VH-VL binders against Lysosomal thioesterase PPT2 (PPT2). Designs and how they scored, part 33

Target 1, 268 residues: Lysosomal thioesterase PPT2 (PPT2), of Homo sapiens (Human) (q9umr5)
Amino acid sequence: SYKPVIVVHGLFDSSYSFRHLLEYINETHPGTVVTVLDLFDGRESLRPLWEQVQGFREAVVPIMAKAPQGVHLICYSQGGLVCRALLSVMDDHNVDSFISLSSPQMGQYGDTDYLKWLFPTSMRSNLYRICYSPWGQEFSICNYWHDPHHDDLYLNASSFLALINGERDHPNATVWRKNFLRVGHLVLIGGPDDGVITPWQSSFFGFYDANETVLEMEEQLVYLRDSFGLKTLLARGAIVRCPMAGISHTAWHSNRTLYETCIEPWLS
Below, E stands for the ipSAE of ESMFold2; O stands for the ipSAE of OpenDDE; V2 stands for 0.75 times the mean of E and O plus 0.25 times the DockQ between their complexes.

## First folded at step 16 (VH-VL; framework fv_nofazinlimab)

Design p47 (from p39 with heavy chain S103T; at its last look DockQ between E and O 0.83; V2 from the best seeds 0.84)
Fold by ESMFold2, look of step 16:
Structure p47 (fold): chain C 268 residues (1-268), chain A 123 residues (1-123), chain B 112 residues (1-112)
Amino acid sequence: as target 1 above (268 residues)
Amino acid sequence: QVQLVQSGAEVKKPGSSVKVSCKASGGTFSYYAISWVRQAPGQGLEYLGWIIPMFGIAKYNEKFKGRVTITADKSTSTAYMELSSLRSEDTAVYYCARGPGFTDYWEGYFDYWGQGTMVTVSS
Amino acid sequence: DVVMTQSPLSLPVTLGQPASISCRSSQSLVYRDGNTYLYWFQQRPGQSPRRLIYKVSNRDSGVPDRFSGSGSGTDFTLKISRVEAEDVGVYYCMQATHRPYTFGQGTKLEIK
């Protein structure tokens, strides 16, 4: 039988968004127990990511306890950051495959339709003023806002991303790295036509330098210092990179070719 | 220019609830938190919570143990604060005030206040 | 919750003389972004509060320059260089670095 699958949604999202993904899993892996966590839906996804991590942790504990041989995570967009934090804070997780669907793993620095709705008068170059304040850090988008031109503020004031990336020292860094490294596989999915994740290479742990040149995962300091285990996972052969062009941000979980190519092989 | 206008005074019995309104005008108030603060007679200021009308999400001071509900009607630029299970110590003037927001001039840490609404709780 | 302690609680002052109000927080108000979210408010008799000072030392528009704020960390001061009759009222400090926002207990300034 197949390991249970836990699905974590993204910003402005809900469990309904995954109906096609559920159909694909049911058709290809019949009998798989799939739980789409129905927490922090819609506008509630703006709540602080640490609050979301705690709520999702409480929901996954009983599911993991009932599946001692392991579970899989499929985590979309902002949800991929929630899931990565879960893997760090849970010393008792039994996740085999962590499947990251177009998640801003190294952060976000871009003007999008989503940002226009939230910040209609602000441009990305000015959002650091709000996002790195105590007010801004109470909102999820600001928890992973990563302004490459204000790196000192990001490193000092990010209450979430800089911590789970091991970019700022904290007492739990060693324990979080150990916990994260218990994952069996890290499956990174994203593509150049996403339209929301900026740079789209953030889904593969790439990001802008100070000149807005994209550096790939292996060029990032967090990789080179192995701050939370990326270098170790890559050396172990546990990182799968599955880029796909032609998919917009809202379509990652409703594209059959993507599912069959990037997701299905990891749902053992 | 920016103006917050609150509903009128109310007299309530213990155990009941009260709902105070706060209508905003003269700015982009839908992108600012509308915060609620109260002041008991002869006492200082106590923070209750906030809502951002555009988003419809709210946060509360835990001291009120789930007795406070803050809502908004974006179409009328009006926020509401409802306090339930009223006690005599809830007698106070209730103020709405502009909190921080999501504009270029985002830092509205109580820079504009409503006129206040007296709520009297008596048997 | 961060406790904000003001002193004195009652401050009688002669017209034209300086006044000084202390505000102490139970925790540092310096946020990780380097800013200190400490605010001062004035409440004249029968009126709503009015913000005077934002982020320790910045006067709001329309606030007379005889008002000044200073301090760092946990210790803050509001000064009035030359008290005028219109300055009577209660003065509050407030912190917004930590949640929930908290106010000092107030300092009542009176003309003696």
Scores: ipSAE 0.791, ipTM 0.896, lowest interface PAE 0.9, mean pLDDT 91
Fold by OpenDDE, look of step 16:
Structure p47 (fold): chain C 268 residues (1-268), chain A 123 residues (1-123), chain B 112 residues (1-112)
Amino acid sequence: as target 1 above (268 residues)
Amino acid sequence: QVQLVQSGAEVKKPGSSVKVSCKASGGTFSYYAISWVRQAPGQGLEYLGWIIPMFGIAKYNEKFKGRVTITADKSTSTAYMELSSLRSEDTAVYYCARGPGFTDYWEGYFDYWGQGTMVTVSS
Amino acid sequence: DVVMTQSPLSLPVTLGQPASISCRSSQSLVYRDGNTYLYWFQQRPGQSPRRLIYKVSNRDSGVPDRFSGSGSGTDFTLKISRVEAEDVGVYYCMQATHRPYTFGQGTKLEIK
């Protein structure tokens, strides 16, 4: 039998968004038990990510317990950060494949429709004033806002991304790294035509430097320092990068070609 | 100019509930939360919670253990605070205030206040 | 919760004389962003609270320059250089660095 698949949605999403993905999985892997976690849907997805991590943890623990052979995680957009955090805080997870589906793994720094809606009076260059405040950190989007022009502020005030990245020292960094390294494979999916994740390379742990030049994963300090295990994972062949062009952000979970190319191979 | 206009005074029995409204006017309302603060007679100020009307997200002071419900109607620019299981100790003037906010300025913390709504709980 | 302690609780002042109100927090109000979210409010008799100072030392528009805020960490002060009759009321400090937001007990300023 196929290992169970757990799906974690993104910002403002619901389980309905994954109806096509479920169809694809059922078609190619009949009998697979797929659970789309119906937590923090819609506006509730704006809650602090640590709160979400706790909620999702409670939901996945029973599933993992019933699947001693392991499970697969498919985590979309903001959900990818939630899942990475889950794998970091869980010392007994049994995740075989962690599929990060167009997730801002290295954070977000872009004027997207979501940002304009949430922060209508601020450009991305000014969002640091809000996002790194106590008020801003009450919202999930600010939990992974990564301003490359205010690195010190990010490192000090980010209550989520800087921590799971090990960019700011904390007492759990070593343990979280150990936990995260339990993953069998890290499958990174994203593409240049996403239109939301900014830069799109964030889905592959790339990100802006101080001059807004995009650097690749291997050039990032988190990789160079192996702060949460990226370098180790890469070294053992556990990281898969699957870029695809021509896919908008809201279509990553619904594109058949993407599924067959980037997702399906890791569900067996 | 920003204005917050609250509903009228209420007299309630213990165990009942009260719902106070706060109507906001002004061009910048949509970018701010509405916070609720109460003040018992002759006492200080106590924070209850806030809501972001635009998103419908509310957060509460846990002290009230779920007795407080804050809602909003974007179409009318009105926020509501409902307090259930009323006690005599809940007798107070209830204020709405603007903020915090999603602005480039940090002036958006409780910078505008409603006129207050007196809620009296008595048997 | 962060406890905000004001002193004095009662402040009788002669017109034209200076006044000073202290506010202490049970823990540092410096947030990770380096800012301190400490506010001062004035509540005149029979009126709603009015914000005077935001983030320790910034005066709101329309607030006379005779009002000033200062402090850092856990110790803050509101000063009135020359008390006027219209300054009668209760003054509150508030912190918004930590959830939930908390107020001081209030300082009642009266004219002698």
Scores: ipSAE 0.891, ipTM 0.935, lowest interface PAE 0.5, mean pLDDT 95
ESMFold2 (binder alone), look of step 16: mean pLDDT 89; pTM 0.914

## First folded at step 17 (VH-VL; framework fv_nofazinlimab)

Design c1 (from p48 with heavy chain F55S F102S W106S; at its last look DockQ between E and O 0.70; V2 from the best seeds 0.00; counts 0 for: pae E 5.9 > 2)
Fold by OpenDDE, look of step 17:
Structure c1 (fold): chain C 268 residues (1-268), chain A 123 residues (1-123), chain B 112 residues (1-112)
Amino acid sequence: as target 1 above (268 residues)
Amino acid sequence: QVQLVQSGAEVKKPGSSVKVSCKASGGTFSYYAISWVRQAPGQGLEYLGWIIPMSGIAKYNEKFKGRVTITADKSTSTAYMELSSLRSEDTAVYYCARGPGSTDNSEGYFDYWGQGTMVTVSS
Amino acid sequence: DVVMTQSPLSLPVTLGQPASISCRSSQSLVYRDGNTYLYWFQQRPGQSPRRLIYKVSNRDSGVPDRFSGSGSGTDFTLKISRVEAEDVGVYYCMQATHRPYTFGQGTKLEIK
């Protein structure tokens, strides 16, 4: 039998968005138990990410317990960060494949429709003033806002991304790294035509330097220091990078070609 | 200049609910958070919660254990505070204020206040 | 919750004399962004509160320069260099670093 698949949605998303993915999984892996977690849907996805992590943790624990052979995670957009944090805080997870589907794994620094909806008068260059405040950190978007021009503020004020990245020292860093390294495979999916994740390389742990030059994963301090296990995972061949062009952000979970190429191989 | 105008005084019985309105003018209502604060007679100020009107997202002081509901209507530039299961100790002047923040981060932490609405709870 | 403790609670002052109000928080009000979200409000009799100071030491527009705020961490002070008749009222400190936002008990300034 196939391992159960748990799906975590993105910002302003719902389970309905994954109807095609469910169809694909059912067709290619009949009998697979797929659970799309219907938590923090729509506007509720703006809640602080740690709150979401706790909620999702409560939901996945019983699923994992019933699947001693392991489970697969498919985590879309913001959900990818939630899942990474989830795997970091769980010392007993049994995740075989963690599929990060167009997630801003290294953060977000771009003007998007989602951002403009919440802060219509703010440009990305000024959003640090809001996002790194106590008020701003009440919103999930700000929890992974990564301003390359205000690194000190990011490192100190980010209540989520900086912590799960191990970029800011905290008492749980070693344990979280150990927990995250329990994952069998980390599958990173994204592409240049996404239009939302900025830079799109963030889905592969690439990100801007202080001059807004995009550096790859291997050039990032989090990798070089192996702060949460990226270097270790890469060394053991556990990281899969699957870039694809021609896919918009809202289509990653619905594109058949993408599914067959980047997702399906890791559901067995 | 931003102005916040609140609804009139209310007299309620214990166990009932009250809904106070706060209408904003002189600015872009949707771009500012609206907070609610109350003050019992002769007492200090107490924070109730706030809302971002454009998103409808509200945060509350957990002390009220879900009795407070803050909403907003962008079309009328009006925020609302509803307090249910009223008690005598809920007798107070209720204020709306701009804050804690704004979409442009203009340091709008309670910089403008409504005139207050007296709510009296008595049997 | 963060407890804000003001002292004194009653402040009788002679016209033209200085006044000082202390506000102490039960924990540090310094947020991770380096800012301290401590505010001072004035409430004149029969009126709504009015913000005087934001983030410890910044005066709002229209606030006379005789008002000044200072402090850091857990200890804050509002000073009035020369008290005027219009300064009569209750003064509150408030912290917005930690939710829920909390106010001091208030200091009632009166003219002797």
Scores: ipSAE 0.548, ipTM 0.819, lowest interface PAE 1.0, mean pLDDT 93
Fold by ESMFold2, look of step 17:
Structure c1 (fold): chain C 268 residues (1-268), chain A 123 residues (1-123), chain B 112 residues (1-112)
Amino acid sequence: as target 1 above (268 residues)
Amino acid sequence: QVQLVQSGAEVKKPGSSVKVSCKASGGTFSYYAISWVRQAPGQGLEYLGWIIPMSGIAKYNEKFKGRVTITADKSTSTAYMELSSLRSEDTAVYYCARGPGSTDNSEGYFDYWGQGTMVTVSS
Amino acid sequence: DVVMTQSPLSLPVTLGQPASISCRSSQSLVYRDGNTYLYWFQQRPGQSPRRLIYKVSNRDSGVPDRFSGSGSGTDFTLKISRVEAEDVGVYYCMQATHRPYTFGQGTKLEIK
């Protein structure tokens, strides 16, 4: 009776991490077919995001084909960027709810535990030297690294985020926008106590200006230009913002109150 | 100072495997890639692949697809390159080198090299 | 794969005279960040390679001032202003803009 749900995990993650989310869905929406895609888990989540998009695309095609009335996506952390790219490159997607669960949608600029583990001698002020090089763009974290103090390098060197945001000209921009706009709802989830996504408002398409002041979604150039459809989606009532305090980055998919408040209403 | 010390020469038969080690000192092992490059007798240099020891992520030259495995042991600061299904044309000196990576004042693309390990493949 | 072509392959030079080694790539080595990832290495007889020049024109620490690199796009040059006896060996260019990393075939520098 419920639309199938497809789950896409994040950085250094695996399908096991979603066991509690699966339990919540089963209890509240019995009979829902939920598929947690077991691709690019653990260290494989560091592969270039376009490689991940291709692999996840191949996995979702048969699921969507078997559900002509539509599917829902729940996409966690880095997985939310994979899913947004999927919605852009798939001419034939039938996604109703795209649920972005604490995803760095406008990028990442912070010395987090994950980044300290991966690049222990680098600081966020110098990581652009790694990330905006050919070597760096072979890593998923660098595909969405967004240094507000080197925005010209970001715009030129980003192989992923600047493209799916429509911040750099490319021949597919119009088609990607059209494809993305076919989504029924964009559900944005995140919060100030996340501890990893920096700024946490990136989960809501907010980001730093050059002074590290957070500009909200409606103040971003990508919104104002409607470069990939955010302004259009907001105007038709398709964007849902669901912030919640008190949840750390690894707990978004294992918090029952978060599920009931921000996720369950959109799993029609 | 960065120092890369490799294992000793090996003689192998066609169809077997070889595993060459590269022990690093000087504190850069975990977050720089360690690359492998070979040089057949009288020939130039050929890139094989790299590993970032902290993450365990390895990337390979497609020419060697399925034959090269690069690993690392963080506890001993040692990287390993294993080449399988050996052929006579795999006879070469195998070098480890530091990089790619970033330094305070330059990019670390092969800025330090091991002494080389001769691998001879013969019947 | 990007092909790196060096010329000459053999370079006999009189002590104290300049030497010049050319390296040409089959594709532009300018990456989207504006940098050119072109490197020069020296391999003295019986030794491991040693990096001399990074990113076209930057000398590594401890490399004598007589070595210089130049070029852009697809055409690059390594120059030695005054060749000394210790400069004998094989010189390689390498590109890291494109995967896989590729080396030129080498230029053997010899004293006449």
Scores: ipSAE 0.223, ipTM 0.696, lowest interface PAE 5.9, mean pLDDT 89
ESMFold2 (binder alone), look of step 17: mean pLDDT 89; pTM 0.913

Design p48 (from p47 with heavy chain Y105N; at its last look DockQ between E and O 0.85; V2 from the best seeds 0.83)
Fold by ESMFold2, look of step 17:
Structure p48 (fold): chain C 268 residues (1-268), chain A 123 residues (1-123), chain B 112 residues (1-112)
Amino acid sequence: as target 1 above (268 residues)
Amino acid sequence: QVQLVQSGAEVKKPGSSVKVSCKASGGTFSYYAISWVRQAPGQGLEYLGWIIPMFGIAKYNEKFKGRVTITADKSTSTAYMELSSLRSEDTAVYYCARGPGFTDNWEGYFDYWGQGTMVTVSS
Amino acid sequence: DVVMTQSPLSLPVTLGQPASISCRSSQSLVYRDGNTYLYWFQQRPGQSPRRLIYKVSNRDSGVPDRFSGSGSGTDFTLKISRVEAEDVGVYYCMQATHRPYTFGQGTKLEIK
């Protein structure tokens, strides 16, 4: 029988968005128990990411307990950050495949349409003033805002991303790394036509340097220092990179070719 | 100029609830936190919570969680605070105030206040 | 909760003389971004509070220059260089570095 699958949605999202993904799993892996977590949906997805992590943790505990052989996570967009934090804070998780579906794993620095709606008087270049304030850090999007031109503020003021990346010292760093390294596989999915994740390589742990040149995962300090386990996972052959062009941000969970190529092989 | 106008005074019995309104004008109502602060007679100020009308997200001072509900109606530019299971110690003037937001005065911590609504809880 | 302690609680002042109000927090108000989220409010008799000072020392628009704020870390001061009759009221400090937001207990300024 197939391991249960837990699905975690993204910003402004809900469990309904994954109906096509559920169909694909049912067709290829009949009998799989799939749970799309119905927490922090819609505008509630703006709540602080640590609050979301706590709520999702409470929801996944009974699912993992019922499946001692392990579970799989499929985590979309902002949800991929929630899931990565879960893997770090849970010393009792039994996740085999962590499937990160177009998630801003190294942060976000863009999205002009989204910016206009949420921050009608701001552009990405001045959003650091809001996001790295105590007010801004009460909102999920600012928890992973990563302004490459104000890296000192990011490193000091980020209440979430700088901590789960091990970019700022904290007393739990060693334990979080140990917990994260218990995952069987890390499957990274994203692509250049996403249109929202900026840079799109953030889904593969790539990100801008100070000149907005994208450095890939292996060039990042968090990888080189192995601050939360990326280098160890890569050395074990546990990291799978599955880029795909031609998919917009809202279409990752409703594209059959993507599912068959990047997701299906990891749902043992 | 931003202006916050509140509903009139209320007299309530213990165990009942009260709902105070706060109508905003002259600003970007949807993008600022509308915050609620109370002041018991002869006492200082006590923070209750906030709502951002655009997002419909409210957050409460944990001291009042379970008794306070803060809502907003964007179409009327009005925020509401409802306090349930009233006790005599809830007798206070209740203020709405503009908190921080996502526009030109994003660091606005209580820069505009309503006139206050006296709520008296007595047998 | 961060405790904000004001002194004095009652401050009688002669017109034209200076006044000084102290505010002390139970924790540092310096946030990780380097800013200090400390605010001062004035409540005249029978009126709603009015913000005077934001982020320690910045006067709001329309606030007379006889009002000034200073301090750092946990110790803060509001000064009125020459008290006028219209300054009668209660003055509150507030911190927004930590959650929940908390106010000092107030300082009642009176004319002798």
Scores: ipSAE 0.785, ipTM 0.890, lowest interface PAE 1.0, mean pLDDT 92
Fold by OpenDDE, look of step 17:
Structure p48 (fold): chain C 268 residues (1-268), chain A 123 residues (1-123), chain B 112 residues (1-112)
Amino acid sequence: as target 1 above (268 residues)
Amino acid sequence: QVQLVQSGAEVKKPGSSVKVSCKASGGTFSYYAISWVRQAPGQGLEYLGWIIPMFGIAKYNEKFKGRVTITADKSTSTAYMELSSLRSEDTAVYYCARGPGFTDNWEGYFDYWGQGTMVTVSS
Amino acid sequence: DVVMTQSPLSLPVTLGQPASISCRSSQSLVYRDGNTYLYWFQQRPGQSPRRLIYKVSNRDSGVPDRFSGSGSGTDFTLKISRVEAEDVGVYYCMQATHRPYTFGQGTKLEIK
């Protein structure tokens, strides 16, 4: 039998967004138990990410317990960060494949449509004033806002991304790294035509430097320092990068070609 | 200029609920939170919680153990504070205030206040 | 919760003389962004609170320059250089660095 698949949605999403993915999984892997977690849907997805992590943890624990052979995670957009944090805090997870589906794994720094909607009076260059405040950090988007021009603020004030990245020292860094390294495979999916994740390379742990030049994963300090295990995972062949062009952000979970190429191979 | 206009005084029995309204005008209702603060007679100020109407997300002072519910109606630019299981100790003037917010004016913390609503709880 | 302690609680002042109100927090109000979210409010008799100072030392528009805020970390002060009759009321400090937001007990300023 196929291992169960747990799906975590993104910002403003619901389980309905994954109806095509469910169809694809059912067709190609009949009998697979797929659970799309119906937590923090819609506007509730704006809640702090650590709150979401706790909620999702409570939901996945019983699923994992019933699947001693392991489970697969498909985590979309913001959900990818939630899942990474989840795997970091769980010392007993049994995740075989962690599929990060167009997630801002290295953070977000872009004036996208949803950013303009949420912050209509603010440009990305000024959002640091809001996001790194106590008020801003109460919202998920700000929890992974990564301003390359205000690195000190990010490192000090980010209550989520900087911590799970091990970019700011904290007493759980070693344990979180150990826990995250329990994953069998880390499948990173994203692409240049996403239109939301900015830069799109963030889905592959690439990100801007101070000049807004995009550096790849291997150039990032988190990799070089192996702060949460990326270097170790890569060394043991556990990281899969699956870039695909021509896919908009809202289509990653619905594109059949993408599914067959980047997702299906890791559901066995 | 932004104005917050609250509903009139209320007299309630213990165990009942009260719902106070706060209508915003003179600006946009969007992207600013509406905070609620109360003041018992002759006492200081106590924070209850806030809501961001655009998102319908509210945060509360846990001291009230779920007795406070803050809601908002974007169509009428009105926020509401409901306090249930009323006690005599809940007798106070309840204020709404603007802020914080998702604006470039990050200094908009409690910069505008309503006129207050007296809530009296008595048997 | 962060406890805000004001002193004095009662402040009788002669017209034209200076006044000083202290506010102490039970823990640092410096947030990780480097800002200190400490506010001062004035409440005149029978009126709603009015914000005077935001983030320790910034006066709101319309607030006379005789009002000034200062301090850092856990100790803050509101000063009135020359008290006027219209300054009668209760003054509150508030912190918004930590949830939940908390207020001082209030300082009642009266004219002798």
Scores: ipSAE 0.878, ipTM 0.926, lowest interface PAE 0.5, mean pLDDT 95
ESMFold2 (binder alone), look of step 17: mean pLDDT 89; pTM 0.915

